# Miniprotein binders against p81326: the designs that were tried, part 28

Target 1, 226 residues: p81326
Amino acid sequence: MLHFGGFIMEINHISKILEKEREEYIRNKVEEYLKQGFSKDDAVNKANQSWRTYIGHRIQDVIYNLLKKFLKDSGLKVTTDKALNNRNLPEELDKVKRLIAINYGEYLFLPDADVIVYKVENNDIKIIAIISVKNSFRERRFETTYWKLKLKESPVTSHIKVFLATPDKDNEISYKCPNGKPKKMRIILEYELDGIYFLKEDFEETEKAKHFGKIVEDIIEISKKL

## First folded at step 12 (miniprotein)

Design Bh14
Fold by ESMFold2, fold request of step 13:
Structure Bh14 (fold): chain B 226 residues (1-226), chain A 83 residues (1-83)
Amino acid sequence: as target 1 above (226 residues)
Amino acid sequence: SDLEKRAEQLIEFAEYLIKIAEDLLEEGKPKIAIEWLELAVRFLQMALELARKNNLDELAERIEKLIERAKELIERAEKIKES
């Protein structure tokens, strides 16, 4: 437990490392786009867009690997939406995919499920949690809440915990009432989701808003009740 | 044991962090690679503390070798950064 406290502090360093990488990444990408003949303004815009894609994939990969390694000895397995979209699905992953699918009449679609945690007992699969990873809230601010609400509509999926993981470097959802005024996005996300996990130190902690390093313990405890 | 499992989890995550740094070195990005390597060493040090407190001598020796490798990579990355 105490060692996990140090774990929480070191995990927050991941976001700091990624922010240090941003400056060099943007500089290199601007140079690449300038060599391709883009104007300076266009090169900067494209470099920033490239960074947003890169950082999103890097954070998702880190979260996936963290959960996979720290949950495996608790009988919990971890997969990703990318793996579930693979055309060569093993039977186990095909079952996972079917157990998180949302029914829209004649159509089935997967929710926003960057990382999925599940367990296998006697060849039965139980979905424990879905983690949505957001680096920025510029677009699709409430997409994760939509999927939580859809999962709640069926007894097959209503037990699935839906978490949001974010560095939130721009403090878009870090505080409920900055300067005494309610921050709508933070309040609604915290109300609707089962948890928000921050990859940084400075945010308003609540029952649902926690340091990312606490997610391992939370998922293990949830799995014991299911 | 539970403590041995915890130490192994820390080792495996550190090895993943080292892999990130190795890829960054191949991309010619030693400054950032060092940051990932230093983080990996901190996770390995947590694992080593667990191993030593619980007299897991073979595990501790393996962790010490991993730390030595990570520090070798840091030294290589520092030389690349300065050139």
Scores: ipSAE 0.825, ipTM 0.928, lowest interface PAE 0.6, mean pLDDT 89
Fold by OpenDDE base, fold request of step 13:
Structure Bh14 (fold): chain B 226 residues (1-226), chain A 83 residues (1-83)
Amino acid sequence: as target 1 above (226 residues)
Amino acid sequence: SDLEKRAEQLIEFAEYLIKIAEDLLEEGKPKIAIEWLELAVRFLQMALELARKNNLDELAERIEKLIERAKELIERAEKIKES
């Protein structure tokens, strides 16, 4: 058995390594924007915004690849919403896309889905889980919750588990009631979502709030029940 | 076996990390590349431990070669960093 502790520790390093790129990235982007004629303050602001987008994609890619590799031998496949945005999809992915679509009457829309976990059995596709990967919580704090609630409204999608994966760098959702003050975001996210998985050590663990190292096992277990 | 599968999973993820590091080296970021390579080595070491404990000698040998490759890349990155 992989010493659970060692694997957990290494997962935490992923986020730490990504954050080490920040200083150099910001410096380079500031220089780039200065050369484009922006003021120093504007260049810094733009660089920070660029970093936020960049690091968000990086962590999503790492988590996607991690899940892809560690779920493969369990007969589980992974894809992304980006992959589903193509006009010419393979039959399998076209089916996946249709099975996660949310009905808005005249229109079907896809939920935000950084990672989609599914299985194929006898040419039938079952969606297991959607994982939203957030490096930080900014303006759209409850977006994942919205999609979970929408997915619950249909018998076609109600079985799909929705998870949030985050390093929660700003400690926005790491604890429910730090210093006796309820953290609205943590409480609501934990209540509405099927699970929150942290890529860090310092958080309040609950039945639904776990270390990211447990997500693979949890997904595999869910997949066996479907 | 389940253990072989787990070892392969670790190997494949480590290979992905090595690829990240290689890309970073090409971008002139040896310091960060080294961090990813060291992480990859740690995952490979976990795989190696699994292989050895289960008498998977061929797999162990394969993992050792990957570790050596990663270490060579670290050495290369360190030379670039010092230059």
Scores: ipSAE 0.782, ipTM 0.916, lowest interface PAE 0.6, mean pLDDT 92
Fold by OpenDDE base, fold request of step 13:
Structure Bh14 (fold): chain B 226 residues (1-226), chain A 83 residues (1-83)
Amino acid sequence: as target 1 above (226 residues)
Amino acid sequence: SDLEKRAEQLIEFAEYLIKIAEDLLEEGKPKIAIEWLELAVRFLQMALELARKNNLDELAERIEKLIERAKELIERAEKIKES
């Protein structure tokens, strides 16, 4: 067993490194918006919003590539909702898209899926898990929960595990009852989702709330049961 | 072997991180590039430990070359940072 301690520690550094880009990014964006004629306050606000989007994509990309590399030898494949938003898809991805689609009567929509894990067996595709990657919870706090509940409503998608991966920088969901006060968001997310995986050290570990370093093994184990 | 596969996984992920660092260097961000490279080296060192413990000499040699490459990139980035 790789002494999991070293790998776990290195995973935590991913978020720390990404956060170090913030100061320079904000400075450059503020300057850009000032040149466009925005006020200082507006420029700062826009820069902060831009940063949230930027860092969100960056962490999603890193986690996607991490999972892609570490799941490959287990015969598992990964894709994203973005990759499925094409008119011309390869047959395999077209099947994946259809197998995660949620029915709204006249329309089918895809859940938000930063990472989709699936396997191919005898030309049959089985969706294993969807991972939502969130850097912060300032907006759309229960969106992942909504998608989990919607997926659960259909026998076609009810087996799909939905996980949340986050560094939780603002400690919004790291603890259930800090100082004896229940954190509604942590409690609900943990209850409704199949798991929460933290890219940090300081959090309350439970059966469903684990360090991100365990996600690969958990996904592989789930894949063997499907 | 399972250990060999794990070593290869670590190598492949480290190579991805090195690519991130190279892109950042092209963007004129040597400070952040160095941090990604240092992280890549740490993953490669984990792979190297696995290779050595299992007497995978050829794999160990390949990993050592990758570490050397990453360190050379760090040195280059440091020079850019100081200029």
Scores: ipSAE 0.782, ipTM 0.916, lowest interface PAE 0.6, mean pLDDT 92
Fold by ESMFold2, fold request of step 13:
Formats: structure tokens, C-alpha cells, sequence
Structure Bh14 (fold): chain B 226 residues (1-226), chain A 83 residues (1-83)
């Protein structure tokens, strides 16, 4: 527990490091876009879009590497939506892909799952959890809840835990409204999802809303019940 | 046993963080690279504590060398920042 405490605090430090990079990144990108002939307003908007893409990929990569390294000794494997969308898929990953696919009649689509945790027991694959990584909620606010609801529709996928991981940089779901009530988006996300994991130090903590560093223990505990 | 496995997990994650910093140094971003390197050192120090508690001398020596390497990278990054 002592080590987990330090682990949680250092994990929260990752988002602070990324915030320190933001200002320099934005300035450099604005300058770059101005040189390309964009107006000041357009350059700023494009720079912010570029940052959101950059930081989103970085956070997703960090989460993937963290889970891969800390879950391997518990018999748990980790993959990504990028790996599952490759044209030449190993048999194991092809099975993982099929086990999370959503049926739309004639078509099959993958849910928007950035990181997937699964285990292999006697050649059988059991999907444990999918983690959706959201840097901010300005677009696609409820996409993760939609996919959770779709996964619940089938007995094959209804056991899959759906987690949201977020730094919640703009404080869209971290704190209560001034009237003491949680924000509407937070209420809906927390009700529908199996957990929300914050990559930040300060937020309204609940049974489902935890520090990101807790996710390793939670996934291991869930895997023992499946 | 479990403490040794935990130490190895911390080492592997720290090595990943060092790789992030190395990429940033190649991109000419030493200030932010130092932040990632210092974080990696913190994870290596957690691993070292576990190795020492479990009297794993060979593992502890390996971790100490990794910390020294990370600190050499920090010093290099600080010289680049100076420029």
C-alpha cells in the first residue's frame, strides 16, 4: 500500500509534465501556421487542435505501456485499437478483435476502445476491460457510454468493464457545480461506466471515480472474479 | 518474489520514461526531457528500495547503474538547455 501511494502520486505527476510542455508547443505551432499564411485566429485554433492530437497520443501511449508492464505478472495481456486494426493480425489478436466487435446486422465494428485488457486461459480469451482515453470532452462527450451500452446488449460482451481515463484538463467532470450538485456530464458518465480514472491530483473522488494509479489493482481484482 | 517482480515492473516503466526523454532530447526539448528523466529516477528509486528491502544485491546494483545513467542524461540535457 505504501508503494501504491507513491506510485499514484508519481502517476499524477505525468499530467503535470505534459501541461508544462503545452505553452511552448502552442507558441511554436502558432508561429508555424502563421508562416503558412493562416490568420492569427486560425493559427491559434489549428495550434490548439494540433496539441490535442499530440497530447492524446502521448497519454494513450503512457497508459498502454503502464498497463502492459504492471499487469503482465498477473497473467493479463494488453493491446490497443491500433494493433487490432492492422491488416495482418495474429490469431490471438484476431480473436480479441472478434470478442469486442459490435454487430450492426450486416456490419461489424469495433467500439472506440483505446486500450484493451484480456487474459488467455487454456486457449480461451476473456476480455476483461476496455479503457477509453479522453484528454478533453469538448467533442464526443458520451461516445464511451454509447459503447458501454452496446456491449451490454450481448451476453458475449456484457461482462466487459468500460473505463474512462482522463486528465480532465478543463475540469468538465472533476468538481461539483456551485449548487453542490455534480455536473450533468459527470452524473451520466459515472452512472453508465464501470469507472472513471483521473490523471490529476484533485477531483471529487467516489467509489467509481478514482486516481488513475488505482486502475492496476482494480483490473487485477476484476480478473480474479472472471 | 512478489517484491522482485514489482521492482522489475518499476524498472521497465522507468526505461520507457527514459525513452520518452531521449526522443525529446533529439527534438531539441531538453527542459521537458529533464522532467521525464527525473520522473524515471523516482520510479527507479522505488525499485531500489524494494530490492534493498529484499536483500537483492545484484538487482540493487543494476538499478543503481540505471539511476547513474539517467542522471548522466539529465546532466547532458542541462548542458543542451544551457546552450
Amino acid sequence: as target 1 above (226 residues)
Amino acid sequence: SDLEKRAEQLIEFAEYLIKIAEDLLEEGKPKIAIEWLELAVRFLQMALELARKNNLDELAERIEKLIERAKELIERAEKIKES
Scores: ipSAE 0.811, ipTM 0.926, lowest interface PAE 0.7, mean pLDDT 88
Fold by OpenDDE base, fold request of step 13:
Structure Bh14 (fold): chain B 226 residues (1-226), chain A 83 residues (1-83)
Amino acid sequence: as target 1 above (226 residues)
Amino acid sequence: SDLEKRAEQLIEFAEYLIKIAEDLLEEGKPKIAIEWLELAVRFLQMALELARKNNLDELAERIEKLIERAKELIERAEKIKES
């Protein structure tokens, strides 16, 4: 129990450390955009947008590596949608790509998948979970739910769990009804997704909304049932 | 054992964090590098506790060496920061 508490606490530091880069990053980008001839307001806006992209990738990378390390001994493998965008994929990853593809009639498209967890059993690939990692929800708030719903439409993909991992820096989905006002986004995300995992302490915990420290155990448990 | 596996997982993740810190040091960002190194040390301390509780002396020694390495990197980073 003490070790679990410690692990949870340290996970929360990941997002805090990443956020410490913000001030310097913004300053440098503003200066860069000013030198490019943008107005002060445009430079600030562009710098903020650049930061959102930058920090988003950084947190995705950290979470990917965390899951990769902590799932390895359970015989679970991880990859990303980016890794699957290669023309020449190893057979294993080509199978993974095909098993997460969504049918749009004449076309197949991949869901957004920051982390894909799968196992290999008897040379067969089983997709276990897709984790979407979001630092903030300013854009495409229901994108993850869209992919979950699309995955449910096919017997090939309907078993795939879809999780959201977030530090929720802007407290957009941390509570269902803060100050007596329902947060539509939290309610919908929690309803449609298989789970929401927070990289923070200050959130409303439910059966589906948990601390990120529990995601490894939850994924392992799911993998045993497949 | 499951505890040994968990200790190894913590070690591997800490090593990943140390690599992040090393990259940041090369980029001239010692302040943030120190933060990652301190986090790595805390993960290693968790691993060390697991190793000690299970009488995994060899693993404990390995972890202690990694902690020492991380602390040395912190000291170097602090010197760079003050320079």
Scores: ipSAE 0.788, ipTM 0.918, lowest interface PAE 0.6, mean pLDDT 93
Fold by ESMFold2, look of step 12:
Structure Bh14 (fold): chain B 226 residues (1-226), chain A 83 residues (1-83)
Amino acid sequence: as target 1 above (226 residues)
Amino acid sequence: SDLEKRAEQLIEFAEYLIKIAEDLLEEGKPKIAIEWLELAVRFLQMALELARKNNLDELAERIEKLIERAKELIERAEKIKES
């Protein structure tokens, strides 16, 4: 509670740092590809693809580390879908993996969940939430809602909160009715998901659409009810 | 205490941010490394305020040393950027 406002403000600064890196990163990559003999259009496309890969991993890693450090003293543990896909999983993580898996008949698949929050009580594991991290909504626009709906189909996973975390730098979902017209993506995502957390200061805040810095206390409060 | 735990959480996150900046300096990216270091200092200042308000003198001294290290890294990055 103390320094809550300052914490939110500095967390939003992470997205500003990443955007500062983007412009220089893309400029340097375009120059690199042009020197390799690519056309201007190809160099720009390759630079943007390179950036998407680079920054996607960075944002996910930052969110993972933030949650891990700020949830630790509340008895909450954090892992990633990357960690769950490793060979030779520790028993604890193997249980986490099985508790979020979706059944498709003869096949089991993990939902596309970047970060998973869980707790361990008396050797029992309870999944609290999954967080999907999205930089852009041009691709995979409603993938997170699909996974929420699939998790709701089973009594084992129906309690799991599904959150979306995004810088949303292009304002694709920041407002419900920009220019007087409902923004379909924002309306559907907010309706279907348990929360949308923005890594920026300028967006339309609601009970489900919040500053990312609020996610720590929200997860702690949810965990107390389970 | 809860405030001491919050200060330690802020420190641990700041140390993670410093590691990002150190990696960026090794990659020859001092301009962006400074941005991460300045953010780390802001989290350390928040932790320092908590430590001082709770009379945690040893913790406060530890945080001050971390801030000094981060500022030294900023100075190194500024020299690299100027070259």
Scores: ipSAE 0.826, ipTM 0.930, lowest interface PAE 0.7, mean pLDDT 89

Design Bh15
Fold by OpenDDE base, fold request of step 13:
Parts: sequence; C-alpha cells; structure tokens
Structure Bh15 (fold): chain B 226 residues (1-226), chain A 83 residues (1-83)
Amino acid sequence: as target 1 above (226 residues)
Amino acid sequence: SDLEKRAEQLIEFAEYLIRLAEELLEEGRPKVAIEWLKLAVRFLQMALELARKNNLDELAERIEKLIERAKELIERAEKIKES
C-alpha cells in the first residue's frame, strides 16, 4: 500500500508553496504600480488583481502537470481549454474540442476547462472529466456549476464528469455549516458537481467532497466505466 | 508492475517540479524555486522507497541521482538568494 498518506501531505504543500510568494509578489507589484504613477490604493488593488491571475495560472499548471503524469499509465490523456483555442488543431484535439462544445443554437462555446481528461479507444475519443481549478472563489462562484448543468443538457456531453479542485484557502467551501451557518456555495457546488477535491486537510469530507489525492483514482475508475 | 509505474509517475512529476524551479531561478526567484525543489525531493524520496521495496535497483539509482541534482540546485539557489 503506497504511503497514500505521504502523497496526500505533499499535495497540501503545493498550495502552501504558492501562498509563500504572495507577500513578496504583492510588495513588488505595488512598488511597480507606484512607479507607474498609480495611487497607493490603485496600486494595491492592481497588485492584488495581478496576484489572483498569477497564482490562479500557477496552480492550474501544477495540477495539469500532476494529472498528466499520474493518469498517463492508465491510457488517459489530458489537455486544456487553452490548448484547444487554436485554429489549426491536430485531429485528436479537434475531436476533443467538438466533444466538449456546448450548443447555444447558432453558436457553440466551450466550457471553462482547466483540465480535460479523455481517452482514445480505437480512434474514438471519449471525454471523461473536466476539472476546474480555482484558487479562490471571489468571483464567478457558480461558473463551474453553470458549465456542469449545460453539459448535462446534451446527450453528447451529459456523461462528462465535472470536478472542482481547490485549496480553498479562505475556507469558503471547506465546510457546509460552520458554526451552524449554512455555506450556500459549498452546498450548491457539492450538489451540482460530480466532486470537489481539496488541496488541504482542513475540510468537511463527504462522498463528493474529497482530498485531491483521490482524484486520480476516481478518474481512472470513471474511465473504466465509459 | 503497478508499483514501478507509480514510482515513474512520481519521478516524472518531480522532474516537472525541478524544471519549474529552474525557470524560477532564471526569473530571479530563488526563494520559491527552493520550495519547489524541496517538494520534488520529497516526491523522489517516495519513489525511492517504492523502488527499494520492490528491489528495483536501477530505478533506485536513477532516483538517487535526481535527488542529488535537486539538492545541488537547492544549494545553488540558496547562494543566489544570499547575494
């Protein structure tokens, strides 16, 4: 039995490492924006916005690479919505793009998909899961839920699992009813999504809310049923 | 074996983290690079344990070399941080 405990602990360090950059990053960006002639308040606001973008991208990249490596031996492939945002796609990725597209009548749009997990079987593409990676929930809190609901509306996409991965550093969705007060966001996200995976230890575990260390196994299991 | 595959997965992810740290060093961010390198070492140590338990000597040796490389990068990064 692989020291599953060790792997879980190391996953928790990912978010901790990312947060260690914050103070220095903010300080440096504030200084940069002050030099550009912004007011102190504007500089702070811009620095915080820059940080959110930066750290969001960083955690997405780390999780993408983690999943890519740990799913590879199961015959599973991963890509991103960004990789699909090209005019000239390889045939495989073009198929992936088409298989996750949401119909709006005259238009097709892609869901937000930080990680897309799929398999190739006999030249057929099967989309297994979409993972949304969120460092914080300050904005667009239910966007992932919206995409899940939209994917359910089509027989082409209804089978696609939608997962949320987050360190939830602000404890916005870590518990359902902290201090007896219901957290609407946690309840709704858990209800609508196929799973929530936490890159932390301090959270309320349920059937759908798990530690991120379980996501690889869960995806592999789902892939075997498709 | 499944254990060998798991060890390789850990190695590949650690190698990614090492590359990430190298990029951060090039960007002049040694402090953060060190943290990623330390994490890489921990993943490699997990892989090493798996390799040793399964008598995968060649794999163990490969992992040990990667750990050594990561540690050398940490030392380099620490020197950069102090300057």
Scores: ipSAE 0.811, ipTM 0.926, lowest interface PAE 0.6, mean pLDDT 92
Fold by ESMFold2, look of step 12:
Structure Bh15 (fold): chain B 226 residues (1-226), chain A 83 residues (1-83)
Amino acid sequence: as target 1 above (226 residues)
Amino acid sequence: SDLEKRAEQLIEFAEYLIRLAEELLEEGRPKVAIEWLKLAVRFLQMALELARKNNLDELAERIEKLIERAKELIERAEKIKES
């Protein structure tokens, strides 16, 4: 019913705004650190570190709210890893937490799942997908694939779709063979994950690598099969 | 209807974007807040187009008021940016 291109086009504005927010944030933080007596190089490093913390929460919050608003009328609920780590969990969220936890013998850990989509059917909870949100691939390049592989090891979690959402501002995974050479990160992430959703226009689109605006329809379709 | 549900989803996301922008204005960041407000208006315009094409006049009037409110916030943020 919505013109698909229009929704995708507006979603891609999110990454453009985030880039503008980054520039303003870093400029202001560099100035602040310089006034505190740091060298230019140290001020820049500290500003970038501060930004990484700040923007991680911003991107996740925007994606969480987008999915929550656009999935609710399809009977799908959305939560976050932050919400699941609260000491006072409602019973429903406690069940969600238990359903995605991975057993390591004596220990039980949650996968690195920034956003979790689930449904409640006949008083039972079914986890549909987890979405890992990454702004950069400087650290933990393959962490999301590790969690996908761990979830596949158990029949109770093997159905869970694992998606990656990213603006990929530095073009680290946007193309399979940039300059004629295979890009290991893109190829492995696409092979192992159920999907990669880009918050930008310029990337190599495939069956698994798509515009972020397509994620809502994909999740709804998957939920109908579970 | 399915079309009315989609319009409401667009409105709700736009309202989230407006709240995000209002928080940024309170933090003294009007330049970035304006960009989020402009995005909110774009989503509201999508909802308005959907409402008008489907003769949802009451919904269209509500959306028009929300767009007016968002544009007023943009004007206020522009004044803050220039001061």
Scores: ipSAE 0.816, ipTM 0.929, lowest interface PAE 0.6, mean pLDDT 88
Fold by ESMFold2, fold request of step 13:
Structure Bh15 (fold): chain B 226 residues (1-226), chain A 83 residues (1-83)
Amino acid sequence: as target 1 above (226 residues)
Amino acid sequence: SDLEKRAEQLIEFAEYLIRLAEELLEEGRPKVAIEWLKLAVRFLQMALELARKNNLDELAERIEKLIERAKELIERAEKIKES
């Protein structure tokens, strides 16, 4: 219908573009750190850390801009956790922040959400979905599921869809039972989250595990029910 | 129309990709900039196909100009990469 096969295939190209630059990026960063006086070992470690941050932020920025452009004409607005943490918050974004915040007694915290989709009706705000962007699953593998469970604890946030978007280049969650053995991480993430959207072609597709290019239509359809 | 809205969305995302590539060129990263520009051209070509199928001639002409500008930027980036 409105989703071309070409759209899905071209979206899968995003993370591949950044991987083609990896070796040059790391080499340049090592050189920069060596000039700053770091040892070779320290420079390499810092360069690898820099790369993980670089590729993660780049993927997040591209996803944010994609959703912003493709959801705008459906009455849906998009913001980020960075925007919600600014001191001078417009009233609309302050309401978004309050509607996703989790209460921990005397403390109020935002879930770790990279991209937030919401709509405005009659000056009232409805949070539709939170998208967590993960490049790898080495650390804090189930952080997204923790936040989904916390949002489910309150009737005012339980409707919020929590999605994971990932290139998953190392196939850490691409298949439920690789080589006949259940992959705990994939099974738990798929069970607990509302969807997993892959920025690649080759993965085990299910009702919840889909090509990233499907996320726009899915969000629009969810918003119509709310 | 809905088809015109879809074409505009593709154009707007392609324009974002072009701006991303321009930033990368300024940072001295022409190799990756070229890849983002090629992706932008692919989105513009999808928009162009949609515009032509639906006889949106003014839109098609605008998209063709954007494609030519992106291709010129690719050529410039290729020269930067090789120096």
Scores: ipSAE 0.810, ipTM 0.927, lowest interface PAE 0.7, mean pLDDT 88
Fold by OpenDDE base, fold request of step 13:
Structure Bh15 (fold): chain B 226 residues (1-226), chain A 83 residues (1-83)
Amino acid sequence: as target 1 above (226 residues)
Amino acid sequence: SDLEKRAEQLIEFAEYLIRLAEELLEEGRPKVAIEWLKLAVRFLQMALELARKNNLDELAERIEKLIERAKELIERAEKIKES
């Protein structure tokens, strides 16, 4: 039995480490922008924007590598939407790209997919899940739900599970009705998505809202049914 | 065995974190590198516990060497941070 408790605790540390980086990162970037001739206010604003982009990519990379390592022995493969943005793809990745594409009539577009989990059986590719990784919900709050709804519209993609993984640092979606007031974003995300996985302890757990430590097991279980 | 597979998963993820920390050291960010290295050590300790409980002596020795390497990198990073 996976000492599930220890693994869960270490997942929570990922978010804490990322937060510790912020102060130093911002200070260094502010100094850099001041040297470039920006005003103090402009330098601070630019540093904050740079941090949001940086930390967003950092958490995506960490979660991608975590899932890649912990799903490998189950015969599951992991890729990203970025890896699919290439003209010359290997045959396997070209098939993955086609199997997650959303039809807009004359055009096909990919959903936002920070992590794509798939299996290969007898040269056939089956897409299992797409995981969106968000450090914060400042931008594109419902974009993940949009992609889930679009994937449901086609029998080719309707089986694909869409998950959200987040530390939810600002407690925007951690609880459904804190202080008796419904959190619109939590309610909608939980309703529309197949699951929300938190990289923290302080959240309202439900059938769809779970700790991130459960995502590996859930994905493996889904993969066995496909 | 399933336990050996789990231990290897933990090792591989810890090795990724060590590489991440090395990149951060090259970028002149020793403070954050140290935190990732400490996390790597904790994952390796979990793997070591699994190896020891299952009498996987060769694997345990490999993990112990990785832990020592990570600790040496922490010490190096601390020296860089102080300079």
Scores: ipSAE 0.811, ipTM 0.926, lowest interface PAE 0.6, mean pLDDT 92
Fold by ESMFold2, fold request of step 13:
Structure Bh15 (fold): chain B 226 residues (1-226), chain A 83 residues (1-83)
Amino acid sequence: as target 1 above (226 residues)
Amino acid sequence: SDLEKRAEQLIEFAEYLIRLAEELLEEGRPKVAIEWLKLAVRFLQMALELARKNNLDELAERIEKLIERAKELIERAEKIKES
């Protein structure tokens, strides 16, 4: 477990790298928007919005690549919601898409599933887990729990594990009772989801709230039980 | 072996981090690129430890070359950052 512990420690550096980048990114974007004639307040708002898009894409790509590399030798495959939205979808991915889609009358929508882990056995596809990647919880803070509840409504999807992965640098969900008072968002997310995986060192670890590096071993263990 | 598989996984992820850093250098972001490269080196060092512990000399030499190349890229990025 020592090597695995070292893996967890190094994964936590991702959040530190992202924080070092944020200050430079915001400063450069504010200056850019000021040159375009925006007010200081508008430039700051636009810079923060730009950062949220940039960082979300970055974290998702890192997590996707990590899971793909570390799950491959366990017979597990990894895809993304972006790949599933491709018009020319290979048959295997089309099956994955259909297996997680939720029917809303004439429309089908994918749950909040930035990264999807599945396995293929005898041309049969089994969805193992869906990982929602969230950098912040300012809006739609319980979106991931909504998708878990929807997936539980059908016996075809009720086995699918729904995980949240986050650096949570602002400590929005890092602790259950940060000032002696229960943090509603942390309590509800932990209760409803199958796991919360933190890309940082400092958070309250529980049976469901873990270091992100533990997600690989957890997914492998789950896949063996299916 | 299982340890060889883990070393290869660490190497593959480190190579992804190096490619990420190369993209950032092309975008003119050497400060961020250096941080990703340092992380790649840390993963390569973990892989090197596994390779040496298991007497995988060919793999260890391959990892050492990757670490050297990543460090050279860091040095180049440091010069860009300071300009």
Scores: ipSAE 0.806, ipTM 0.925, lowest interface PAE 0.7, mean pLDDT 88
Fold by OpenDDE base, fold request of step 13:
Formats: structure tokens, sequence, C-alpha cells
Structure Bh15 (fold): chain B 226 residues (1-226), chain A 83 residues (1-83)
């Protein structure tokens, strides 16, 4: 039994550490945009947008590396949608790309996939899970749900688990019915996705809504059933 | 053993965090670098506890050296921050 308490607490610190950069980052970007000739209001808005993009990528990279290290000994491999966006792919990654592709008739497109977990058995690739990592839900609130539903439409991809990982800093999906009022986004995401994993302590836990500290074990368990 | 594997996982993740902190130091961001280094030390301490409980002396020594390195980087980063 991993004395899970310490690991769980450290996971909660990831988001807190990332947020410590915000003030300095915003200040520097505002100064940069002012020098470029933008108004104060435009500079602030651009700086805030730049921060959202920056912090989103940072948390994705941290979570990717975490999963990569903690899944390795279970024979599981990880990649990203970005790594698959190359013309010349190794054979293994080319197969992974094909196995997650969604059919739109004349076209194939990849789902948004911050982390792709797969295994190789006897030269056959099995996709285990796709994890979407979101720092906030200000834009594209149901994008992950869309991809889950599209993956379910094909027998090739219907087995792929889709998880959402988030610190949910703005408490948009932490509770189902805060103050007796249903949170549409939490209810729909929990219903449609295979799981939601929180990088925080203050959330409503359910069968599908768990602390991020459980995601490694859950993925390993799923991988054994495939 | 499963415990050795877990210790190695913690070490590898801590090493990633140390590299991340070094990149941030190069970018002139010592404040955040220090926070990542402190997190790395905490993961290494968890690994050290596992190693000691299982009498893995060689692994424990390796982890202690990594902790020392991370602490030295923290001290350097603090000097840069005060500068």
Amino acid sequence: as target 1 above (226 residues)
Amino acid sequence: SDLEKRAEQLIEFAEYLIRLAEELLEEGRPKVAIEWLKLAVRFLQMALELARKNNLDELAERIEKLIERAKELIERAEKIKES
C-alpha cells in the first residue's frame, strides 16, 4: 500500500507552484506588449491570454512526465497528440496514430489527446486511455466529451478510456449541486467521461470523480483487462 | 522488488523536476525554480524512506546524493533571487 497520503499532498502542490509564476509572468508580458504599442487594456488582456496558454502547456508537460515515469514499470508507454503530428513517424507511433484516428468520411482526424497511454504485446498495439489535462474550463467546456462520444462510435476506438485531469482552480466542476443548484458541466462531464481526476482536495468524490493520485493504479488495472 | 520500482519512479520524476528547475534558472526565474526543487526534494525523501525501510543502502546513498545536489541548487537559486 503506497502511503498515498504524502503523494496525494504533493500532487496538490503542483497547481499551487505553477500559479506562483503568474504575477511575474503577467507583469513581464504587459511590459512587452506596451513596448509593442498596445494600449494598457489590450496589453493586460493579451498577457492574461498568454498566461492561460503558458500555464496550460506547463501543467500538461508535468502530468505527461509524471504518468510516463509511474507507468513505465507496468509495461505501459505514453505519447502525445503533438508527437503524432509528424510526417515521418516511427512504426510504433504511426500505428498509435492510426488506432486513435476518428473517421469523418473523406477525412481522418485525431482527438485532442494531451496524454495517450498504450501497450505493445506481440507486436500489436493496444490503446488504453486518453487523458485530457485542463487547467481551466473558460473555453471549450465539452470538448473532451465530444471526443469521447466520437471514439465510442467506432469498434476500433470504443474501448479507449477517456479521462479528464484538472486542478479545477475556478471550482467549475468540483461539486455537482453546490447550494442545491446543479452544475451542468460537472454532471455532463462525469456522465460521459470514464473518469475525472482532481489535482486538489476540495471536491465532491464519486465513483468517477477521484483524486489524481488514483489515476496510475486505475490505468494499470484497465490495461490488465485489455 | 515493487518497493524498489516505486523508489526508482520517484527518483526519475524528481530528476525531471530538477531539470525543469534548471531550465527556469536559465530563464531568470529563480523563485519558481526553488519551489520545483523543494518538491523534488520531497519526492526524493519519500524514495529515501522506502529505501531505508527495505535496507537498500546503495539506493539510499544515491538518493541522499541527489537530495544534496537539489539543496545546493536551491541555495544557488536563493542567491540569484536576492541579487
Scores: ipSAE 0.808, ipTM 0.925, lowest interface PAE 0.6, mean pLDDT 92

